VH-VL binders against Increased recombination centers protein 19 (IRC19). Designs and how they scored, part 17

Target 1, 188 residues: Increased recombination centers protein 19 (IRC19), of Kluyveromyces lactis (q6cq02)
Amino acid sequence: MVLIKSRKSIVTATNVCINSSSKFYLTEEQVQSLGDKEFLTASYRRFLRMRQFISKRQMVKESYTTYLRYKFKIEDFELKRSKLLSVSGMSAMDFRSSVQKSLCFLIKAFSISDAYSKDMIDDSHKCKKIIKNLLTVDYHRNRIINRSSNMYQYYRKDFTFFTDGQNIGLKQFEENLMRLNECLGTRL

## First folded at step 4 (VH-VL)

Design s63 (framework fv_disitamab)
Fold by ESMFold2-Fast, scan of step 4:
Structure s63 (fold): chain C 188 residues (1-188), chain A 123 residues (1-123), chain B 105 residues (1-105)
Amino acid sequence: as target 1 above (188 residues)
Amino acid sequence: EVQLVQSGAEVKKPGATVKISCKVSGGTFSSYRIHWVQQAPGKGLEWMGRIIPIFGTAYYNQKFKDKATITADKSTDTAYMELSSLRSEDTAVYFCARGDYEYSSGWYYFDYWGQGTLVTVSS
Amino acid sequence: DIQMTQSPSSVSASVGDRVTITCKASQGISSWVAWYQQKPGKAPKLLIYAASSLQSGVPSRFSGSGSGTDFTLTISSLQPEDFATYYCQQYDSYTFGGGTKVEIK
């Protein structure tokens, strides 16, 4: 079923199809030729536009926005990578290419096409599961930090998988995500 | 434990340049914004600008745009602020501060501060 | 620009007193207000963020309240170590109030 159709996307009750001419994609020229400030602004806007396809739930949209701001404004990716993988030196993938690949991962996770094979559809579903798990983990991390929140106790069961002080389960999740980033050239 | 340590006091003549350092220890630097704040003798606090160490991008209060240059060296976990063409009005204590992320607003309050660097401009 | 008007500029108080400091923004800033304590010759220390959230390690006698344009810092029972200058700050564009000096009576 088609609920919304535009030149840039087709939205159904369960899926969205984003075409290659979409305002959601960065061109190769933009990835390589824009100044750093312009590249960051253009990228951030495209990630923010994806919020409409992540979920209709306000809580999930807010979690996505918070995670996006963390990635663009706060995160030291190379330091985090070196710590999680116990390696020295910088990632082989340049910053701009990794940001572009991360955007493509997100589009793939929430977009489906009639041209997709069964394997491509299954791959898309796996990507979507990864993004949903990432946002769930980030939400629970934020609830742990904000202990005065009425929502803390509601998510109590999910916190039982974390150890005192170290948060071993969270660390393992972060390590697995960083290994995935190494394999795909992304910065999820 | 997070600690911001600034360089020592400076006495400069009018027209000179001074560069103040702010070293962050405790394992976190680039994950936070580093802000600079001026406090003139007997006066209040005034924000000067900030830097995003991961990108090297600085943002300034318009009042200080032509006076201050903020930089960062990620390899040494150190932020710098350089003041040019010093005048007696620049005599002040300069603080660096770490900006922490607040979930609901997405903006940065200053959770840890350096001890301050006194810059005196006199003949 | 957003201006933060802080009052009073100074207050004389005794140990055990309740001290109230107010801060008024020139426009709505939701809850984007922090409060800092500064002792002579020392760096400011964060007490409150998001108008009412107590920073870890800060004594419970400190509390913040307010939203929109009017904000208050309260010290419920003043202790000797609390004699200092207090500043409010809005962190939408980083403007500080003029400060309030809490002096011994």
Scores: ipSAE 0.000, ipTM 0.442, lowest interface PAE 17.5, mean pLDDT 76

Design s64 (framework fv_disitamab)
Fold by ESMFold2-Fast, scan of step 4:
Structure s64 (fold): chain C 188 residues (1-188), chain A 123 residues (1-123), chain B 105 residues (1-105)
Amino acid sequence: as target 1 above (188 residues)
Amino acid sequence: EVQLVQSGAEVKKPGATVKISCKVSGGTFSSYTIHWVQQAPGKGLEWMGRIIPIFGTAYYNQKFKDKATITADKSTDTAYMELSSLRSEDTAVYFCARESYYDSSGYYPFDYWGQGTLVTVSS
Amino acid sequence: DIQMTQSPSSVSASVGDRVTITCKASQGISSWVAWYQQKPGKAPKLLIYAASSLQSGVPSRFSGSGSGTDFTLTISSLQPEDFATYYCQQYDSYTFGGGTKVEIK
């Protein structure tokens, strides 16, 4: 189990995202006032800092890193969403809000305090399970695409892989994740 | 060993501009956040702003947003703070300080400080 | 915007005395509190971080405690080199307390 040991205080989900160290979070002011490039750079680096809490294992850390690079540099989220959900409209969630909520989701998954209530602990466990499943699916997708490698690979051709392929179970997982994104306002 | 070395004392006239340097030695420059702190004569410490060298982007205390400009030169491992339109109220010692980046401890106080730079603005 | 209120502003003490300095945050800041010592004409020096962790090389007579909004720095037996000004800082968004001057009685 990977925990942020340096964080010992009782916090709500809001307090975790708003009232915590700028090393792991963006303040509400920063989310609203940063330029687009600064916002993306600040967000990307904070997601990267979470790498240390995802797993002690190098392969899992690399899988996390390749997934982040895919999300920030390659993914066309709205196109992927439209095809997975079979809808033509854009998502209702503001881009910056969705990135912030995704970061808060990740921090909640791995930031545990012994002062947390049962509800907070249950929430944290569910978030952690989702992140672990997400990375596992990404790992298998990369292995199928590059059959000669057993290492985590940088993911490309993401949407084409699911369009008319034989990976129906993986496609169903992606559809369920996108429906979760709709409900939570995230971009996992 | 990590050391922060600041430029020497400055005496300026009202309306002038001053640029203070803070050279970081030891460790990786991109692994640190550099902060600037003002201390007026006989007064306490006040945070002014910071720069994250990896991003190249500075963040400011709103009080100093229009007064200070913080920059960094990665090639020389030096952070700078420029103060514009100097007034007598800007007379102070200015400190740079390091916040560790990617520290495994997860706690990030100002672990190393520069020696301070006295800026005197004469009327 | 988090305000740090430090008390007392000054204390007169003798060598061997127990000195206690308090710091109150205007809102919860977990354990994100550091304590610094500043001697006249010098830069501040880190003593305590994470509210209670002693910085390497700092004498064991210094200790910190607290969480949430109330924090305390204690010097168990004041030494001659301890006469200085002490500052608390929350380092979530970098606000300092007003300082406490510990001066000779």
Scores: ipSAE 0.000, ipTM 0.432, lowest interface PAE 18.5, mean pLDDT 76

Design s65 (framework fv_disitamab)
Fold by ESMFold2-Fast, scan of step 4:
Structure s65 (fold): chain C 188 residues (1-188), chain A 123 residues (1-123), chain B 105 residues (1-105)
Amino acid sequence: as target 1 above (188 residues)
Amino acid sequence: EVQLVQSGAEVKKPGATVKISCKVSGGTFSSYAIHWVQQAPGKGLEWMGRIIPIFGTAYYNQKFKDKATITADKSTDTAYMELSSLRSEDTAVYFCARGGEYSYGYRYYMDVWGQGTLVTVSS
Amino acid sequence: DIQMTQSPSSVSASVGDRVTITCKASQGISSWVAWYQQKPGKAPKLLIYAASSLQSGVPSRFSGSGSGTDFTLTISSLQPEDFATYYCQQYDSYTFGGGTKVEIK
């Protein structure tokens, strides 16, 4: 459970993210009026501010930062999506909405209020588990690459996935995460 | 435009089980809260429970936890509510209603409603 | 267990009247209150969410106010199509008020 010290909790009072915490959220006006480059920079900085809440451990903070850099600077999301889901169309969710939903997902995973009901806390824990599993898988994938980079292709290099029997679980995780992205409208 | 379409009216004997469906069309299903609400004849609305299909668990009003089972089938974009051990007091119109997307919030008002399903329990 | 006490249970009014319906929560619920309109034989329709936000497509004569424990739905000038039963609902843990039937005088 993580709280903001200057303001002890982040909460939502509606079906949308409340903006009394504008430091961690973009306003609807900002989402609509910022240029693409400015929107990406502002979004990246909000994701980076969440690093303090992900974990107290330096290794986990570093894994989080590495994953963010991959998502914002390297990932071709539509290409990765088309290969993992075996589809030829573009995602139905517009880019800005998907980035905003991803940020809201992350904030909900790591921000719990005393005012939350048990089911809200349980749902938050499920989201937190998803993020922790994602970072754990990314850490193990990097470890495999560092040991066997000549034999294994990573999707960052040329969009080749682990198909070897020893690495099949990594590909299945990527597919499951992409299916979750389709359901939630996120880009985790 | 999102629509929720419920199965037709049912007449059951005491002790029977009934399963009501709620099909979501024209919008996203898996990440939205789907609620079930009971309305007894001439009475008000009472929340029974909700499911967010992607998370796989239903949450219930304590009053209904031993009576109702809420499930979802993501392949058909359909939510279900099953009532067991039916009694005359279970005679009511049952509504499904959609809440907001989970990714935006934790608290869900009901923006789209199904037409309702009348369940009559009589001998 | 949050109880929502809605009053009055019924009100007789004429077209053009200002109608006010109140809803009281047994504990603080911030602004997590919605208002629904239900006509006989029909499903409820969302009018107001977050205590004061008007749902898209709902006429501006409907307004909501309040925070904490005391909430109000106001119809500024009642129209013939507004004769219906109205329900408040808190959506922190999902409890409905008892309903208010708005009847023709």
Scores: ipSAE 0.024, ipTM 0.627, lowest interface PAE 7.6, mean pLDDT 80

Design s66 (framework fv_disitamab)
Fold by ESMFold2-Fast, scan of step 4:
Structure s66 (fold): chain C 188 residues (1-188), chain A 123 residues (1-123), chain B 105 residues (1-105)
Amino acid sequence: as target 1 above (188 residues)
Amino acid sequence: EVQLVQSGAEVKKPGATVKISCKVSGGTFSSYRIHWVQQAPGKGLEWMGRIIPIFGTAYYNQKFKDKATITADKSTDTAYMELSSLRSEDTAVYFCARGSDYYDSSGYHFDYWGQGTLVTVSS
Amino acid sequence: DIQMTQSPSSVSASVGDRVTITCKASQGISSWVAWYQQKPGKAPKLLIYAASSLQSGVPSRFSGSGSGTDFTLTISSLQPEDFATYYCQQYDSYTFGGGTKVEIK
């Protein structure tokens, strides 16, 4: 029941409040003017800063970091999308817009802003549940394939991991998450 | 440009049910709040509820929670509001309106409105 | 439950007049206030949001001010197309004011 205030956030026993002008957000100027490498680096740093608000549990923090590294360094999003949705052609959403919306989704999931209405707070709970489920699924997936350096290769080759009947639930989750990404314009 | 197009006027008898549609065109539907507002003849505006299509989450003004059911069909970019057990007091123009994008933290004001649907309940 | 009390309920004015409409919230709502214009037989149109931010495409003669509980919409020089009913709204929980009808004198 301790209220801690800083330039970055207001933290209570159960809540985090991130100021809308804080360093957790990308400015419109940054989204438009940064080069691709600088944009990715700035975005990655902001996602990493959210790690402190995701969970206090070591396992969850580790899963978050592993998943974040996969998203920024390894993932071929368009290939993964085409295989999961059985579609051809690229997503309609601009890359930078998708990354920004993904960051906003994460901030909304784990913080309450001074500008949030009661309606906005309810939405934050829905976002939090999605991220919690995502990280739980990722943890179990990594456990199943023993956290090898090649654990995410199955998205790029033949989907053999998902053809094993015992992993069908993981494939269904990934497909549903990708459909959510299509609706939201995100890259969760 | 973004447009919200509502279904046409309805005349119903007391006790009937009516379902009003609100189709969003020219812009994004799934991530925006779609609100419903009642305006009785010669009266002001009263908020009824809203839905976020991607989550299917409806949130209601307590006054209308037993009267109205708000749903959305993402495949047709259409929101619906169903009014049950109609009475003469339900005679009004019903508006749909788009709130802010799900990610917009600047506020949840209503930027685009449908043209309104007149529902008349008459014996 | 947040009540929005709007005054006056009607005002008679001439083209070129300054018109001021006030809105009082029953509790503090920061700057979470929007103003809408409704012409007879039409849907409302957004004029102002966040108490003082002018919506794109709205003439600069419209301005909003206030924070906390007291809010004001001002039309600096009334034009013929401005004769309408105006509504304030708080969007913490979406309550509208009773409306102000701006009528020809």
Scores: ipSAE 0.073, ipTM 0.641, lowest interface PAE 6.5, mean pLDDT 80

Design s67 (framework fv_disitamab)
Fold by ESMFold2-Fast, scan of step 4:
Structure s67 (fold): chain C 188 residues (1-188), chain A 124 residues (1-124), chain B 105 residues (1-105)
Amino acid sequence: as target 1 above (188 residues)
Amino acid sequence: EVQLVQSGAEVKKPGATVKISCKVSGGTFSSYKIHWVQQAPGKGLEWMGRIIPIFGTAYYNQKFKDKATITADKSTDTAYMELSSLRSEDTAVYFCARGSYEYYDSSGYAFDIWGQGTLVTVSS
Amino acid sequence: DIQMTQSPSSVSASVGDRVTITCKASQGISSWVAWYQQKPGKAPKLLIYAASSLQSGVPSRFSGSGSGTDFTLTISSLQPEDFATYYCQQYDSYTFGGGTKVEIK
């Protein structure tokens, strides 16, 4: 566990407050004022800076980077959500808010200190476990199917792979993660 | 105290099918991969395949893809390996073994717990 | 398919000897190497994982080293219970080395 040495957001179990701009955070003003392309670029760079805190193991760092690129360049989140949850209509959470909540989830998972309350430390550990499980499942999905970007095409355009009986466990994991996204307002 | 307990020795005729069980004691079944390893008499270890019980997905060494079928029953914490169309060359001890699939597990994917082995003899 | 070439195939040694076994991967596998000990009629036992990490309960005379393609298992002072066959394994895609039989000189 590494401490982030910059101005912090206040993080709680139910919400996140961004207090100041840093290399790891976007201010509320920046979230509101940046153009769409600029917002995505700025957000991507902040997610990428978190790579150093995810793991010391090169394989895990590479897995994180690959998953991050998938999320920003390939994923159709609303299509994925509609198929996994068997629902129509769009997510209720604003896109920019969901991206920021996802970044704060990641920061909370890998940024704990002795100054945090016991509740915040416990919450951080839960978030860390979720991210570790996500990356582990994503790695094994890649190993089962293909190490190339073809693995990520299944997320984007082809959910038929999840109807294969041999892959039912992967479908259950993805459904559970999407339900977590609904509860937290994230896009993990 | 985690143990992998395998079914007993089998003697089969050529062309028969055999199904070997591997029961995980200690309730760690769903958090791990269960691997199968063949050891022919006087020979070394050869990996056959594995299953991740929570995914229900087996992955095989290409050499064994048409010979072995690996399944799991989460309700009984038991993995199975079925060998079809048995030939004398299939005579071997078959081991099940446990490996982690967690990136952050310090034991990694190494096989930390092994079953005792099941001898399958194919004879006429 | 990753090949693991283990050498020597056998070694004759005396109690108290330093024994070194090597294993070469056909391509880079980082530190994803385990070493196992197998005694006749028994299942293999994990000794070393992640190339150099000692499994709990394994005597400190066993050590592993290496990264990339070249890996070594060392027994610093051979004991009577160490006469066995040793296998390396890469666990990126689960290939075993051919084994090294450590036998009495």
Scores: ipSAE 0.006, ipTM 0.494, lowest interface PAE 11.3, mean pLDDT 78

Design s68 (framework fv_disitamab)
Fold by ESMFold2-Fast, scan of step 4:
Structure s68 (fold): chain C 188 residues (1-188), chain A 124 residues (1-124), chain B 105 residues (1-105)
Amino acid sequence: as target 1 above (188 residues)
Amino acid sequence: EVQLVQSGAEVKKPGATVKISCKVSGGTFSSYTIHWVQQAPGKGLEWMGRIIPIFGTAYYNQKFKDKATITADKSTDTAYMELSSLRSEDTAVYFCARGEYSSGYDYYYGMDVWGQGTLVTVSS
Amino acid sequence: DIQMTQSPSSVSASVGDRVTITCKASQGISSWVAWYQQKPGKAPKLLIYAASSLQSGVPSRFSGSGSGTDFTLTISSLQPEDFATYYCQQYDSYTFGGGTKVEIK
């Protein structure tokens, strides 16, 4: 067994354990007391720090970084949500809570400990599968974008859905992810 | 079909700055990653850096970080590379090339479309 | 950084010959290797991506193989238009090999 201990995390031969007091978590002070711009900056930095746990490969880290920038700088979440769910109202979860829950989801996906209960380990496993599937779908979408510029517009402000049956799987995934966001209060 | 068209050859004096353009024609500029590659006379290819135009994010080979500045103008579908404080050893052909953005899951389409190259000659 | 060591630096061959070019990565890079052909005065042309996938429009005499650290480009029956310099490239962090010049015997 090899153990590497740092102020931010504990890494073993098979596991990464991220401490709750580490710089990967938002503090209660940050969630409750920071201004909106400062909160977004603090949140973005924490999501960015997580890329080291997504993969050791530079290309996958870059894919994660590109998706993160899309979420923070380009996505119109409420518009995307209204189109995917065919609803007219806004989400019930407040913005800061949804960002915090999304970060906790990501930390859960990549942090595991020998002290974790069976339920905690199962939850971590499910979160990791969702993140991996999300990045895989993003890759598949990029392949379609290379063949059709219209799909790229879906990630911009001009939302264009897939127009034929060959792309129904991507639409179904996006709808399912948005329904998951509704249930968990996240913005994945 | 998509083409990358680069600006013409430049002859510069030592200490000068040069800015090379790479215009994307026939495709959606914002859907690509644009790479820059240096090839010195009689030598091989060396990757300099890349930019994701839609995000404005540039990544550099550390060797070129202080020499090159890569930018993109989304409104004109043009990527740029600027070389500062030119020296004779900067004499080279500079290529821009299109790369597909990829998540890194066992697939990458390489740099499938290349500009024609821009010769920069630095002479005293 | 990841180094790509390409061999040989040059090879003399005749039309109809089988030509093999190799690249070694200094660390594991899965299948993240592309191969390019460059003719004098021209931009490089993509031949192979993902170590073994043939680019659309590239003749079937070109093939790639390998994973991890050892990669190979093979030209099964060299044609006159194949005399060129060939480069491998890893795309985890975008390093090119030193190149292999395929020259007429």
Scores: ipSAE 0.000, ipTM 0.444, lowest interface PAE 17.3, mean pLDDT 77

Design s69 (framework fv_disitamab)
Fold by ESMFold2-Fast, scan of step 4:
Structure s69 (fold): chain C 188 residues (1-188), chain A 125 residues (1-125), chain B 105 residues (1-105)
Amino acid sequence: as target 1 above (188 residues)
Amino acid sequence: EVQLVQSGAEVKKPGATVKISCKVSGGTFSSYAIHWVQQAPGKGLEWMGRIIPIFGTAYYNQKFKDKATITADKSTDTAYMELSSLRSEDTAVYFCARGDYGSGSYEYYYYMDVWGQGTLVTVSS
Amino acid sequence: DIQMTQSPSSVSASVGDRVTITCKASQGISSWVAWYQQKPGKAPKLLIYAASSLQSGVPSRFSGSGSGTDFTLTISSLQPEDFATYYCQQYDSYTFGGGTKVEIK
């Protein structure tokens, strides 16, 4: 639960206070009792509701929605992970926990009030910066490979997107983000 | 079982620098807060600072801001605390401790659930 | 900064006694309080977190209560292994109380 001690907003937060009983969180009942399909649908809706807090800019909202749809409808996370980290076997964190932690990460990035401790505000700022960098990189990737195509084809067996020197920065970002996912148990 | 293992006791002269290590084994390192706590002889516990290795930025108690530097090496699962310009007043046991980043919770928490054994630093001439 | 005032500084007690230690924060800290036990020459051990949640493996004779500014650790029936120094800690910005030494009477 988000700690609220004052009415004032801060530059590093969205002026939003979200607690575990709100429409933005998954309830404990939902996490434990829903079937996998229902869990994914409920999770997707919560991520989508966060769209308003990400940015007021239409372009950023569109980038967020595009990335979210990719994550839920298109991504083969384990294949992407195995290619980026050069590892075999599946991630240690179970699927539901990873999705829940990813939503928690997003809420932490955008819902901390000025009443929160300096320590918690600094952590929130780091999360927010990661999400904004992620969306910026995704926007540029979509411009490079044309938004109307399957923009994530570079994770397919025969695609060599990351061996080209022109894409080395994108490869490094993707590897660093996947290493972050390993450390936090998220699926950003 | 997660363990935090610290480097051994150090004896230093006034004005010297000391670097204490804290190696994390048996659990996740990068996403947890690693805290440093000072305990002077016969005195209580005093928080010095913490780092979450994946973020790379340390947060300090103002009292220790110019004395301590906290770093982390993700390749070796080891956190470090360096004390500069040592004085006799810095003689103390220094503990590292782990705090959870927040796993199934929708909030931050960093209470210290796993502690290192402590490192005695003695400053004498 | 948030000050944590812990009382008493020491208490003399016998096995079987009920021991109560209090901790007062200089400003509201919700339930962001942990309690630690430290034996001579050893690292502290977490007993209670979130003011009232018992850490796994800690005996049920230990309990915590309070919210806002006033917090209490209770040992319902003191055992020989409980003679130690106890510390409260707020983890909003990480201040420890001064400690309470529980000594043999």
Scores: ipSAE 0.007, ipTM 0.542, lowest interface PAE 10.7, mean pLDDT 79

